# Ledger of designs, part 35: VHH binders against Oxidoreductase NAD-binding domain-containing protein 1 (Oxnad1)

Target 1, 295 residues: Oxidoreductase NAD-binding domain-containing protein 1 (Oxnad1), of Mus musculus (Mouse) (q8ve38)
Amino acid sequence: AVCTQAASWGLKASTLRHLTLASIIKSRRKTDHLERTASVLRREVMAAAKVCEITHESPSVKSLRLLVADKDFSFKAGQWVDFFIPGVSVVGGFSICSSPQRLERDRIIELAVKYADHPPAVWVHNKCTLDSEVALRVGGEFFFDPQPTDAPRNLILIAGGVGINPLLSILRHSADLHRDHADKGRSYEIGTVKLFYSAKNTSELLFKKDILDLVHEFPEKISCSFHVTKQTAQISAELKPYVTDGRITEKEIRDHISAETLFYVCGPPPMTDFFSKHLESCHVPKEHICFEKWW
Key: E = the ipSAE of ESMFold2; O = the ipSAE of OpenDDE; V2 = 0.75 times the mean of E and O plus 0.25 times the DockQ between their complexes.

## First folded at step 15 (VHH; framework vhh_gocatamig_d2)

Design t3 (from r3 with P99Y; at its last look DockQ between E and O 0.36; V2 from the best seeds 0.00; counts 0 for: pae E 2.4 > 2)
Fold by ESMFold2, look of step 15:
Structure t3 (fold): chain B 295 residues (1-295), chain A 124 residues (1-124)
Amino acid sequence: as target 1 above (295 residues)
Amino acid sequence: EVQLVESGGGLVQPGGSLTLSCAASGFTFDDYDLGWYRQAPGKKRELVAGISYGGDTYYMDSVKGRFTISRDNAKNSVYLQMNSLRAEDTAVYYCAARYGEFDWFIEGSEFDYWGQGTLVTVSS
């Protein structure tokens, strides 16, 4: 399936804003060419980055924090990077799991990389050290990038496995938007966000503390439901209120359908296909459903 | 030591049936996805059917409705029931296992462990 942009409303508004700017720019020829090609050039520009922190998110997943030297480097929540490693001919593709605001503030992006017998993943797990240098290029059409004048939207995020990575970026961005609205008044007014996150067991749920911290910061705006399909160990008292046995159900998702709700689905292809088909059968407009399969 | 041992192959007339079995040891069977691959002479190895640790199944298009994959966790075994066999099904069939991460079967993912294979010949 091809990923469609979830913010088709924003695309129309952005298109109208672009057309207005194009009219102004046509009267100022020198800037028109630069502005029209800016998005193309940025997608072709690789930015240098340096590994400044390596942590184990799980036995099979390493998180990298990368300092990005190029101040023009930017991304939208949900996007991925091409990951160029000196001496490795295969280019990696990894979703960014940090928020755009974290990059703006600290010049840091975070990647979570699951071990696989694939050269970029092997390098991350076996060769990567602090101060390792790589090059990055942003890509992807799976993102949430609302403009301040866009209508308020509720978000339903549906994650499986490492599909959590781009959705954590969106969740963190959503929390940033809630904070900005409280502080600045004219930022985008985001609605509620609920994360449905499925894994085999609680040990395989990535970012549990990070997710729950956001839920606790915005308890009336951000919520989550962890679904485990084969739990064997005892679930801690702190996690238990958020954990459900079994797959994420169609009924749970259906209960959140409304004209104001956008759906972001990322996980194994059968899961993304299943929920995308279900939402369409419930007459959710295609422009309100965004999905992405594995990297 | 991980072991996957296939059995049940043989010579069958077109339209006939066979049941392949694979006995597993050396890992926690219940946590693994299982697959059946086949390789005909001079051809690439291809995934025929798969079953996740949670029981979700996959079948390649040409075998849908004819083949059934199943697992018995109590016996650490996975099976392939093959009905309505055709000459094009002639191949060496391999049992494969990988650590299961999702209860949906993922067609394109690599498998960690492989059996030695059992020959199925469909001939008039």
Scores: ipSAE 0.497, ipTM 0.785, lowest interface PAE 2.4, mean pLDDT 84
Fold by OpenDDE, look of step 15:
Structure t3 (fold): chain B 295 residues (1-295), chain A 124 residues (1-124)
Amino acid sequence: as target 1 above (295 residues)
Amino acid sequence: EVQLVESGGGLVQPGGSLTLSCAASGFTFDDYDLGWYRQAPGKKRELVAGISYGGDTYYMDSVKGRFTISRDNAKNSVYLQMNSLRAEDTAVYYCAARYGEFDWFIEGSEFDYWGQGTLVTVSS
């Protein structure tokens, strides 16, 4: 009688490690552009546009060049567009970063779009291709549009992150005004332009080459100061003279206050509020302070 | 794997103090904004305090002067010191993290990572 000892294989209860699915809640920027800008003036013209170039400006930012054939389509430097995408119900709002003169000359506008969990931004990053068609409508009260008879003004441009886009349009427009004045003698005479541009690091400074090219073209009239708040990598020799570690300071801005100076501020809301309040505290006239909260 | 682990919750009397801690792992902590959220029973989750990667701080109005958010990058930790606690502060408190784009704390932006929460009960 062979007593087969039934080895009770104790089923080790596999502790089901509840992989708590850390729900990666992607940052839904629920910013309804149309709701936020409902009170902002828009141009009546809605124009068709075709994507003619796409460039990766940074890991998170794509630039689009769009051909706008409609001659009635125009904008002022610093304005944005309502961005209508076929098949997308949500309308985007994107600042124009090209100059008005480029539109006149080449019928091209340029937009730089940061990735966001926003349907228009998702479309730009994931679905937009060459020859994609969209519709555009210009809007915004943040702009620089001097007339030939206007008094010369100096510009201080204060940019944070993607807030550079409208300010780059203004900077490019300023360069065009310098060119026109040199060539034609009858155009608006712009004063000096200085850009203060803040980002986390040099890789997040958008259009830094284009900005430097303008500084080099107009060394006596256009200048820039790049500010980086968390630079870990070595800064290139070409950028080093223009880069400061740390935030843009109140003192740096205050040193440029004059009766002829206009201030344009575009960046994160806390930054925009900070500099706007600072300028007001320095008794800069409110009409000389232009700001846009772009987030 | 990204982890946020809250600790320090518990029962406290009105007027008492409590310090919440959140230990983070699985990401570059010093590049991230951090926040404390709370959710009371039957209420929506709300941002209590935030701290940018640059050290800029935000507080909801009801906790200003009573709560202090701080971070220790060497310990990959964020803290919420809560003083003068009130019954209305009773909630589950959540630690949250997001990649910081700016050294300013931006209110209203969603966070990418969340802890499981720790219960704070303020009761006599």
Scores: ipSAE 0.443, ipTM 0.754, lowest interface PAE 1.0, mean pLDDT 90
ESMFold2 (binder alone), look of step 15: mean pLDDT 88; pTM 0.883

Design t4 (from r3 with P99W; at its last look DockQ between E and O 0.14; V2 from the best seeds 0.00; counts 0 for: pae E 16.9 > 2, placed apart)
Fold by OpenDDE, look of step 15:
Structure t4 (fold): chain B 295 residues (1-295), chain A 124 residues (1-124)
Amino acid sequence: as target 1 above (295 residues)
Amino acid sequence: EVQLVESGGGLVQPGGSLTLSCAASGFTFDDYDLGWYRQAPGKKRELVAGISYGGDTYYMDSVKGRFTISRDNAKNSVYLQMNSLRAEDTAVYYCAARWGEFDWFIEGSEFDYWGQGTLVTVSS
C-alpha cells in the first residue's frame, strides 16, 4: 500500500499588484474663447479661408497660412480671429502673426497654434490638412494701427511663449511701415522697435529666424532680445548674440521708458501682470501700456 | 512609468503643523511644474499651492502665509509645509505634475500627473 503523499503544491497566490492605473488626467484647458472675449469687439465680416501651408514651428506649435479671398476681410496688427471649423462645435481664438500688408498683398494670414486639449487646437494639430476650409472673424482690442498723421512712436514689445504671435504681427507691420516710409515718404514714420521675447529654451522661440531677418534688415530701427529660462543645449553662433539666459528684467524694460514709447505685453498672465504693474509704477501712462492675457 | 507618491498626511490638532512630501519618478522632474491639490469631502478639488520649474510659487488665498511649497530637484521631491492648520484644511491632498512651459506658475492650467493622495485631518 504505497501511500502516495499528494504533495499539495500550495499555489502561491501571485499578489496581483494592482497596477493602480495612475489616471493620466490630461489637462483639459477648457478655455471657452467666446466666453472670455464676449465683451470684445469683433468685425462683422465672416470670411472663408483655405489652408495653403502648414509648418511645424516647434514641437508644440504649428503655423497655418490661410488664403482669405474676401477683400472685405481686414485686420489690425495684433488682433486675433475667431476660428470656425466645420464639424467642430467649439470656436477657437488665435492671434494673427502676419502683417496686415501681407493680407493686402497676398491675401494670406498666418496663425501659430500651440497644441492643447482644446478641440480647435486638436483639429489644427491632428486633422488640419492643406486645402482645409475654415471661417474667420477678426476681433480684439490689442493692436497697433498708427495713422500717417500720428506722432512717431517707439515700441517695446514684451512677449512670452505663444504670446509672440500678436507681437510678431506688430513687428512685421512695423517693418512694413519702415519700408513704406523709405519708398513713399508719406507713410507713418515709426520710431524704433525692440522685442523682448522669453521662452523656456531656444527651440521654443517661435519665428526666431524671421525676427532676426527683420533685425538685420533694419539694424538701426528694429532690435530683439531673446530670453531663455531653461536652456540646456548649445546655442548656435548665429543666435547667441541675441540670447540671454534668464528672465526679462525690470531694468531692461525701464531703460526704454520715454514719453513717446508704447509698450505691448503679451504672455502668461503672471508675466503680463508683472510688467504691467512695473510700467505703471514707473509712471508710464496707462494709454501707453497695452497688454493681452491669452493663457 | 510616471509615479507621484505622497506622504506625511495624518491627524493634527488645530494650530498644528504638518509637512507633506511627494516623491516623483518616471519623468524629467526639473522641467515640470508641481502642485498640491486638496479635496475635502463633498467639495471640488482645488489648487492649494504650485511651484513652476523656475521656482515661481502660487498659493490659494486661504493658505497664504500659512503654507509653503518647495521643491528639491536632486531628490525629485516637492513639499508642502503647512502651519497654523485649521479644521477647514481637512482634506485629501494630492501631488500633481505638468510639463512646465514657463518659469512663471500659471494658475488654472491642468496637471498631467497625479498622486494617489494623502489624508490630512485637522481635529481637536
Scores: ipSAE 0.617, ipTM 0.840, lowest interface PAE 0.9, mean pLDDT 90
Fold by ESMFold2, look of step 15:
Structure t4 (fold): chain B 295 residues (1-295), chain A 124 residues (1-124)
Amino acid sequence: as target 1 above (295 residues)
Amino acid sequence: EVQLVESGGGLVQPGGSLTLSCAASGFTFDDYDLGWYRQAPGKKRELVAGISYGGDTYYMDSVKGRFTISRDNAKNSVYLQMNSLRAEDTAVYYCAARWGEFDWFIEGSEFDYWGQGTLVTVSS
């Protein structure tokens, strides 16, 4: 199914009240996500959402498109949601892959969920259907939210594994900013954006077409480098210009250091720790280095 | 089949030195990260030192400056030079290997292959 339905207030007030209360109470008893992120700032707004599309990104990753009719629900690119499921006591934590503008225009957010023996992930993979209802609450301090008058900045995005999810949101937001500025000068004038995305092989790179579509739309402003460390299959002609055999090196990242560059790093803690320490040792100000871990 | 065979353990006095060796077979050694773990009786196994396939090294705080990990890709071997040994270093030491995903050593990632261990006893 596709997200062609008009935005609606499809959740009943009684269903939402029941879902949010039960999920909140049970999640505090059983959740690793809420304990792990307890000190992270959250918006107080909880919004009902309805699943309007389910697709497979890979054999182990499902993408959900969620219709969020509440016009007061908003997020910043890079943030995640608390994901409250009726009948599931553990609260999920999933990064938003879509841009804030997609929510503004279509009332849709996108999540990509890797299978795991973790109740919210099991529900997404085994129980979730079209029109399933959940509740969402936005959280996270890892985001890119420039104001129109801020100085122009270049972005370096460094992703490992599922760390691509919040960085895809930032990349899509960056493309939206380029479109908005080119049309009418109504938004922040963003500089260049380069994504470094590491995976074992090209089959494990998520969102390849989505990423390359953005590169092709803004070839002077948006670029990417896919790094594969254990590639065995032949790489397609379309991908080959963007693929580097081997790992992302510190020299490659060091070549992008400037006063105008912000770094967003998301991936396994060892990767995030390595790049953040390296950038600090190269005298990059801490306020220009943003990082978040996922595993 | 994959094998990791440790050697060089034994009895040593406090302040003494030992060199542990681990010979590997059954996989492409050059592409793997190597690590040394230890387990004292009644305690959990802990990572002592690691070396990425690219040569980046890691040491736990209590062994920094005393222990040195190294690898010899020509001999498919990884070594742990242990100097200034203390009673707290008494343990069974295990060689471990995992596929090297990054040039730098990743402390928190699990290892796939393990040796049977070699006992180091520091006592007088």
Scores: ipSAE 0.000, ipTM 0.186, lowest interface PAE 16.9, mean pLDDT 81
ESMFold2 (binder alone), look of step 15: mean pLDDT 87; pTM 0.882

Design t5 (from r1 with S109P; at its last look DockQ between E and O 0.06; V2 from the best seeds 0.00; counts 0 for: pae O 7.5 > 2, placed apart)
Fold by ESMFold2, look of step 15:
Structure t5 (fold): chain B 295 residues (1-295), chain A 124 residues (1-124)
Amino acid sequence: as target 1 above (295 residues)
Amino acid sequence: EVQLVESGGGLVQPGGSLTLSCAASGFTFDDYDLGWYRQAPGKKRELVAGISYGGDTYYMDSVKGRFTISRDNAKNSVYLQMNSLRAEDTAVYYCAAREGEFDWFIEGPQFDYWGQGTLVTVSS
């Protein structure tokens, strides 16, 4: 038997049940999101959500803002959602790129979805409209959720491709924690945060303005380095100070190793494996290295 | 028009060596990932080795330490050096190309362009 509370389904419980049952019945293929992540921790709460904004983040990436009225719906920075679409049998898996505080304040989460020949991504790009309704379930063990009494930590975030999405959530959460500490003095005292974000060229770097806005808000606490491996177009004057030609180097990462530093790595599997192995060979404890594979 | 032309296949004794070559034309070679696939009779096509636009390499487990993939951007060519050949390596070998997205070789994404294949036979 499944023990599900009606209040956890939000405003349209019958719609949530229909979406959930239809998606679950049809998504037992070994290649879909649910099958590939069957062993991953999930919350039991399902929530109805409504698309309230659609924007083009790049030629291949659309961002959705989703209104989630259910006040019991919550997530930790870095987590993803199971994305249940009416009439689509395959369940999507998309990292949340907005902060938990944005949800608490505005009841909004943001997803950024790269186009792929994959039914949920096709729906987001070709079918989704304002006021479209979906159901969400939070999942994932890749997150940063410090408690007020935890020791201060510095963060190093290493992103490639759409691996930026969960790390942007963590970066935004870190900025929220800095604001809370400055205002109240008794909240969690987060240390410095540096984002290393690698792409082929500057046009493939997502969220450049959003990231730089956070750097400018907290210039002594938040920094970033954009790494481009095959840049051909001119780099704008505003981006140039933050862009490095070439890969993120082992030395750059090694310079940040300390007992106080946590590493979050998200991107293509070989990149994630490379940095995780390098950090372990430098004797960074496994519990200080968090990784997730998205691309 | 995109063209991939393999060469270097043939008959070799177990324990022997061969070098496969693939000459490419019709695209900006430096921007592409390259791969070698093989298909034995009655079996599915499988990825043997790959190399990203930035030179990162991939090998399937059964060929690690025996095969080496390399690329020469000046000659628009990709190579597969095959050493310590075994009977199980007998197959038609195909050169493949796709636009590179990451500096790392990613096993999953589909390749868009394919050669005609070259036969490698390992027999005593």
Scores: ipSAE 0.460, ipTM 0.769, lowest interface PAE 2.2, mean pLDDT 86
Fold by OpenDDE, look of step 15:
Structure t5 (fold): chain B 295 residues (1-295), chain A 124 residues (1-124)
Amino acid sequence: as target 1 above (295 residues)
Amino acid sequence: EVQLVESGGGLVQPGGSLTLSCAASGFTFDDYDLGWYRQAPGKKRELVAGISYGGDTYYMDSVKGRFTISRDNAKNSVYLQMNSLRAEDTAVYYCAAREGEFDWFIEGPQFDYWGQGTLVTVSS
């Protein structure tokens, strides 16, 4: 009687490791500034800069004034900088909002940085102090740099939110050109400049005082229209004449189309695309339409 | 053709959680602001949450801290994670899309596209 011991092969319950596919919601990494601008021309000069002033322009935007001592450092109105922070691996990209002449005169550039969950922006808002040192490299093909021999042009500047930064540089540069022409007679003669600037509310209109100061200084040459999309507070008497409730309209822009008019558009991508397409549909030459999408 | 298709609605107990999904097609999703609206019986449609093309978020005060809106551009989808659900959250939830980032915070943004809606019922 051969007792065949039935070896009960205990089926080891393979613990199905529930790979919790933690769907790493890869927060679409805002494509790194360097990746987005990899094909964009940069100047070779890398300059050290020192923070010399910090201002809160809005609840979400800080302005930095940086001293750039390097005389080889220069930019054209509308350009941005690669912003290198010691100890931060991610390079920032920030538009310059000051004029080229201010750099020449005072060796100062100004940047306005909106808060974002981006390491350079976080650093600017939370860690940057007076005397902080950074490195800067100029880049960008969005600029206004007329030569003295160039034909006079009118400018229409269309800004949305922080997209005002490069356009403010252009506006300030235009004012400088007006001053130079008045004083020296041989400088580029710029035509009229009109800024259309859209923001949520008047508190989010960056540099509104500076813009108005330029309008007041050059009332026949520089004008502005502020557009607010969510204004709940009472608008000050000083701002009221310049503020319109609502978006910038196609009609408002169309009314300024001429053969001599250059258009600069900088804002949220949908805004930039909207106005660029509109201008193209109005048969504005592509070479007269400059646009930069602000990310 | 532009389409927004909501899913994920259903019956849930108070304190429960639910995730709504909206799949979009027929437009450049990355350039659009997206939102969730709700409409309870006998009430007006109201904005619950919004997310800009840039990822900025808005929430109605009553859902702050409980609801989370997110988007996946690779999937052309927007989501609403709803936690700590209450009876007052009972409504038809609508997905919406609008072109052009003008300030999300405009009271009563007009959206260009709407889904058909999904019913969320919070009941014991």
Scores: ipSAE 0.015, ipTM 0.345, lowest interface PAE 7.5, mean pLDDT 87
ESMFold2 (binder alone), look of step 15: mean pLDDT 79; pTM 0.797

Design t6 (from r1 with S109Y; at its last look DockQ between E and O 0.41; V2 from the best seeds 0.00; counts 0 for: pae E 2.4 > 2)
Fold by OpenDDE, look of step 15:
Structure t6 (fold): chain B 295 residues (1-295), chain A 124 residues (1-124)
Amino acid sequence: as target 1 above (295 residues)
Amino acid sequence: EVQLVESGGGLVQPGGSLTLSCAASGFTFDDYDLGWYRQAPGKKRELVAGISYGGDTYYMDSVKGRFTISRDNAKNSVYLQMNSLRAEDTAVYYCAAREGEFDWFIEGYQFDYWGQGTLVTVSS
């Protein structure tokens, strides 16, 4: 009688590690562009546009160059577009970062789009390709559009993160005005332009090369100051002279206050409010303070 | 693994004070924005206070002047000092974290990581 000892294989209860699905709740921006801008004037022209170039400006930002063939399509430096995507029900709002003259010359506009859990932004980052077609409508009251008869003005541009986009359009437009004045003598005479641009680090400073190129082209007229708040990597020798650790300070802005100076502020809402209030407290006329809360 | 562990909740009388603490682990704490949310019974979760990685602070209007958010990066901890507590402050309080994008606290952005919550009861 061979007592077959039934080895009770104790089924080790596999501890189902409850993978707590830490629901990666991705940071959702309040992205209802049409609701936020419902009271903002738009141009009547709706133009078809075709993507002709895509560039990665940063790990989180893509730039699009779009061909806009419609000659009735125009914008002022600092304005944005309603961005209509075929098959996407949500309309995007993106600032134009190219100059009006670039559109006139080349029929190109440039947009820089940060990744967000927003259908238009998701489309730009994940689905947009060369030759993609979209529709654009210009809007916004944040702009710089001096007339030849206007008094010369100095500009102080205060940018935070992707808030650089409309201010870059203004900066590029200012450079175009300098070129036109030098060549034709009858254009608007712009004063000096200084850009203060803040980001987390130098890798998140969008279009830093293009900005420096303008500074180098117009060293007596255009200047920039980059501010980084969490720089860990070594800063390149080329950028180092223009980079400051820390926030843009009230003092740095106050030192540029004059009767002829216009201020343009675009960034995160707290930053925009901070500088707007500061300028008001310094008795800068409200008509000389332009701000846009894009976030 | 990212962990947020709240403590300091309890029963307190109206007008009393309480300090909530949240200990964080599993991420670079000094690069993160932090927040306190609360959820009362039958209500939606709401942002009470936030602090950016740069120390910029946000408060909901009903707690301004009564609550103070602070952070200690050396301890990987965020705190909510609550003074002059009211019955309407009764809720489960949650610690939250997100990777900071700006040195400014943006209230409209969602948080990525959440604690389990701690109950605060304000009652006579």
Scores: ipSAE 0.678, ipTM 0.855, lowest interface PAE 1.0, mean pLDDT 91
Fold by ESMFold2, look of step 15:
Structure t6 (fold): chain B 295 residues (1-295), chain A 124 residues (1-124)
Amino acid sequence: as target 1 above (295 residues)
Amino acid sequence: EVQLVESGGGLVQPGGSLTLSCAASGFTFDDYDLGWYRQAPGKKRELVAGISYGGDTYYMDSVKGRFTISRDNAKNSVYLQMNSLRAEDTAVYYCAAREGEFDWFIEGYQFDYWGQGTLVTVSS
């Protein structure tokens, strides 16, 4: 349940044949599974996926829902996938914005991809269709994966721009944990979660409805604060209670510092650096501060 | 049609000062990040200073404390005040603009619109 600095860059692509070989090797070495972790094997797993839904989240952001039938494919909230597209030599890297429990129940993961002049993003925006097939491999150390017996933790999530994507995964996972605890009483007891999400204006905030639905489901446990830096249009009555003009402030973040609080920061590098430095200057242990820059 | 027009370049002695100006037209100036780049003969173009739509500033290390970027949204203009000039500051200076996405100036982001450049020569 501890934060780690996520880092991932160039790895050679694995073929679908290696996915098949990996499953065979796993079964052949079943008795010699000492020291091999499921997370290590999952990071090596290449899974076939099929596009089952395409949604326009904004003029520049398209969401894909991917069906991943392979039951050995799993991820931790906050992680990303290597995105292998047939006929595209550049491998994409996209944060998963859906929860791990959604994958376990429905075999679905969701990606939100901002348009860029980068071959995988171009493919998602201009060529991808329903039933398009891709391959996925999970990676990253930016995640929240508490165990049932771990001490309760409060979460502060600080997002800018598409940095919302991995934090939405963590937020949705947190809501799943609250539902599980309320219904079963024996799962991990997560503390409070607050999302600070900054953008230029309200039209650039992604997933507003999804986020507010979670806040309304768990009003004593989940909260959010939308910060807009150049809002000119009138803000709807539904959004207005959650919107603040200006940047996310150091003071707002400082009020949440405690030994039980973990901080997840994802967004433009200057924002991530600013908050990470501030938290360190306030003596928050580095292992309680997890950040990811856009990659 | 987007236009960025630099002015204020010229010959100046070491230790002197210049103010570069860039007048912008053809876009909503208030929504844009602005930057000053320079390119010396035989060298790569480099970002000197930048300013986000919200006023967040960036400076390369070698000009910190000597150069000041500012913007005047009423005049659709961005400025670079250059003080304590050195021979190494000799270059063609370019004004650049990009649509702003965040109230944080991001050094690595590319600019879409460029001016023609203005020459600054620092020589005795």
Scores: ipSAE 0.548, ipTM 0.803, lowest interface PAE 1.8, mean pLDDT 85
ESMFold2 (binder alone), look of step 15: mean pLDDT 83; pTM 0.851
ESMFold2, look of step 17: ipSAE 0.471; ipTM 0.772
ESMFold2 (binder alone), look of step 17: mean pLDDT 84; pTM 0.854
OpenDDE, look of step 17: ipSAE 0.652; ipTM 0.838

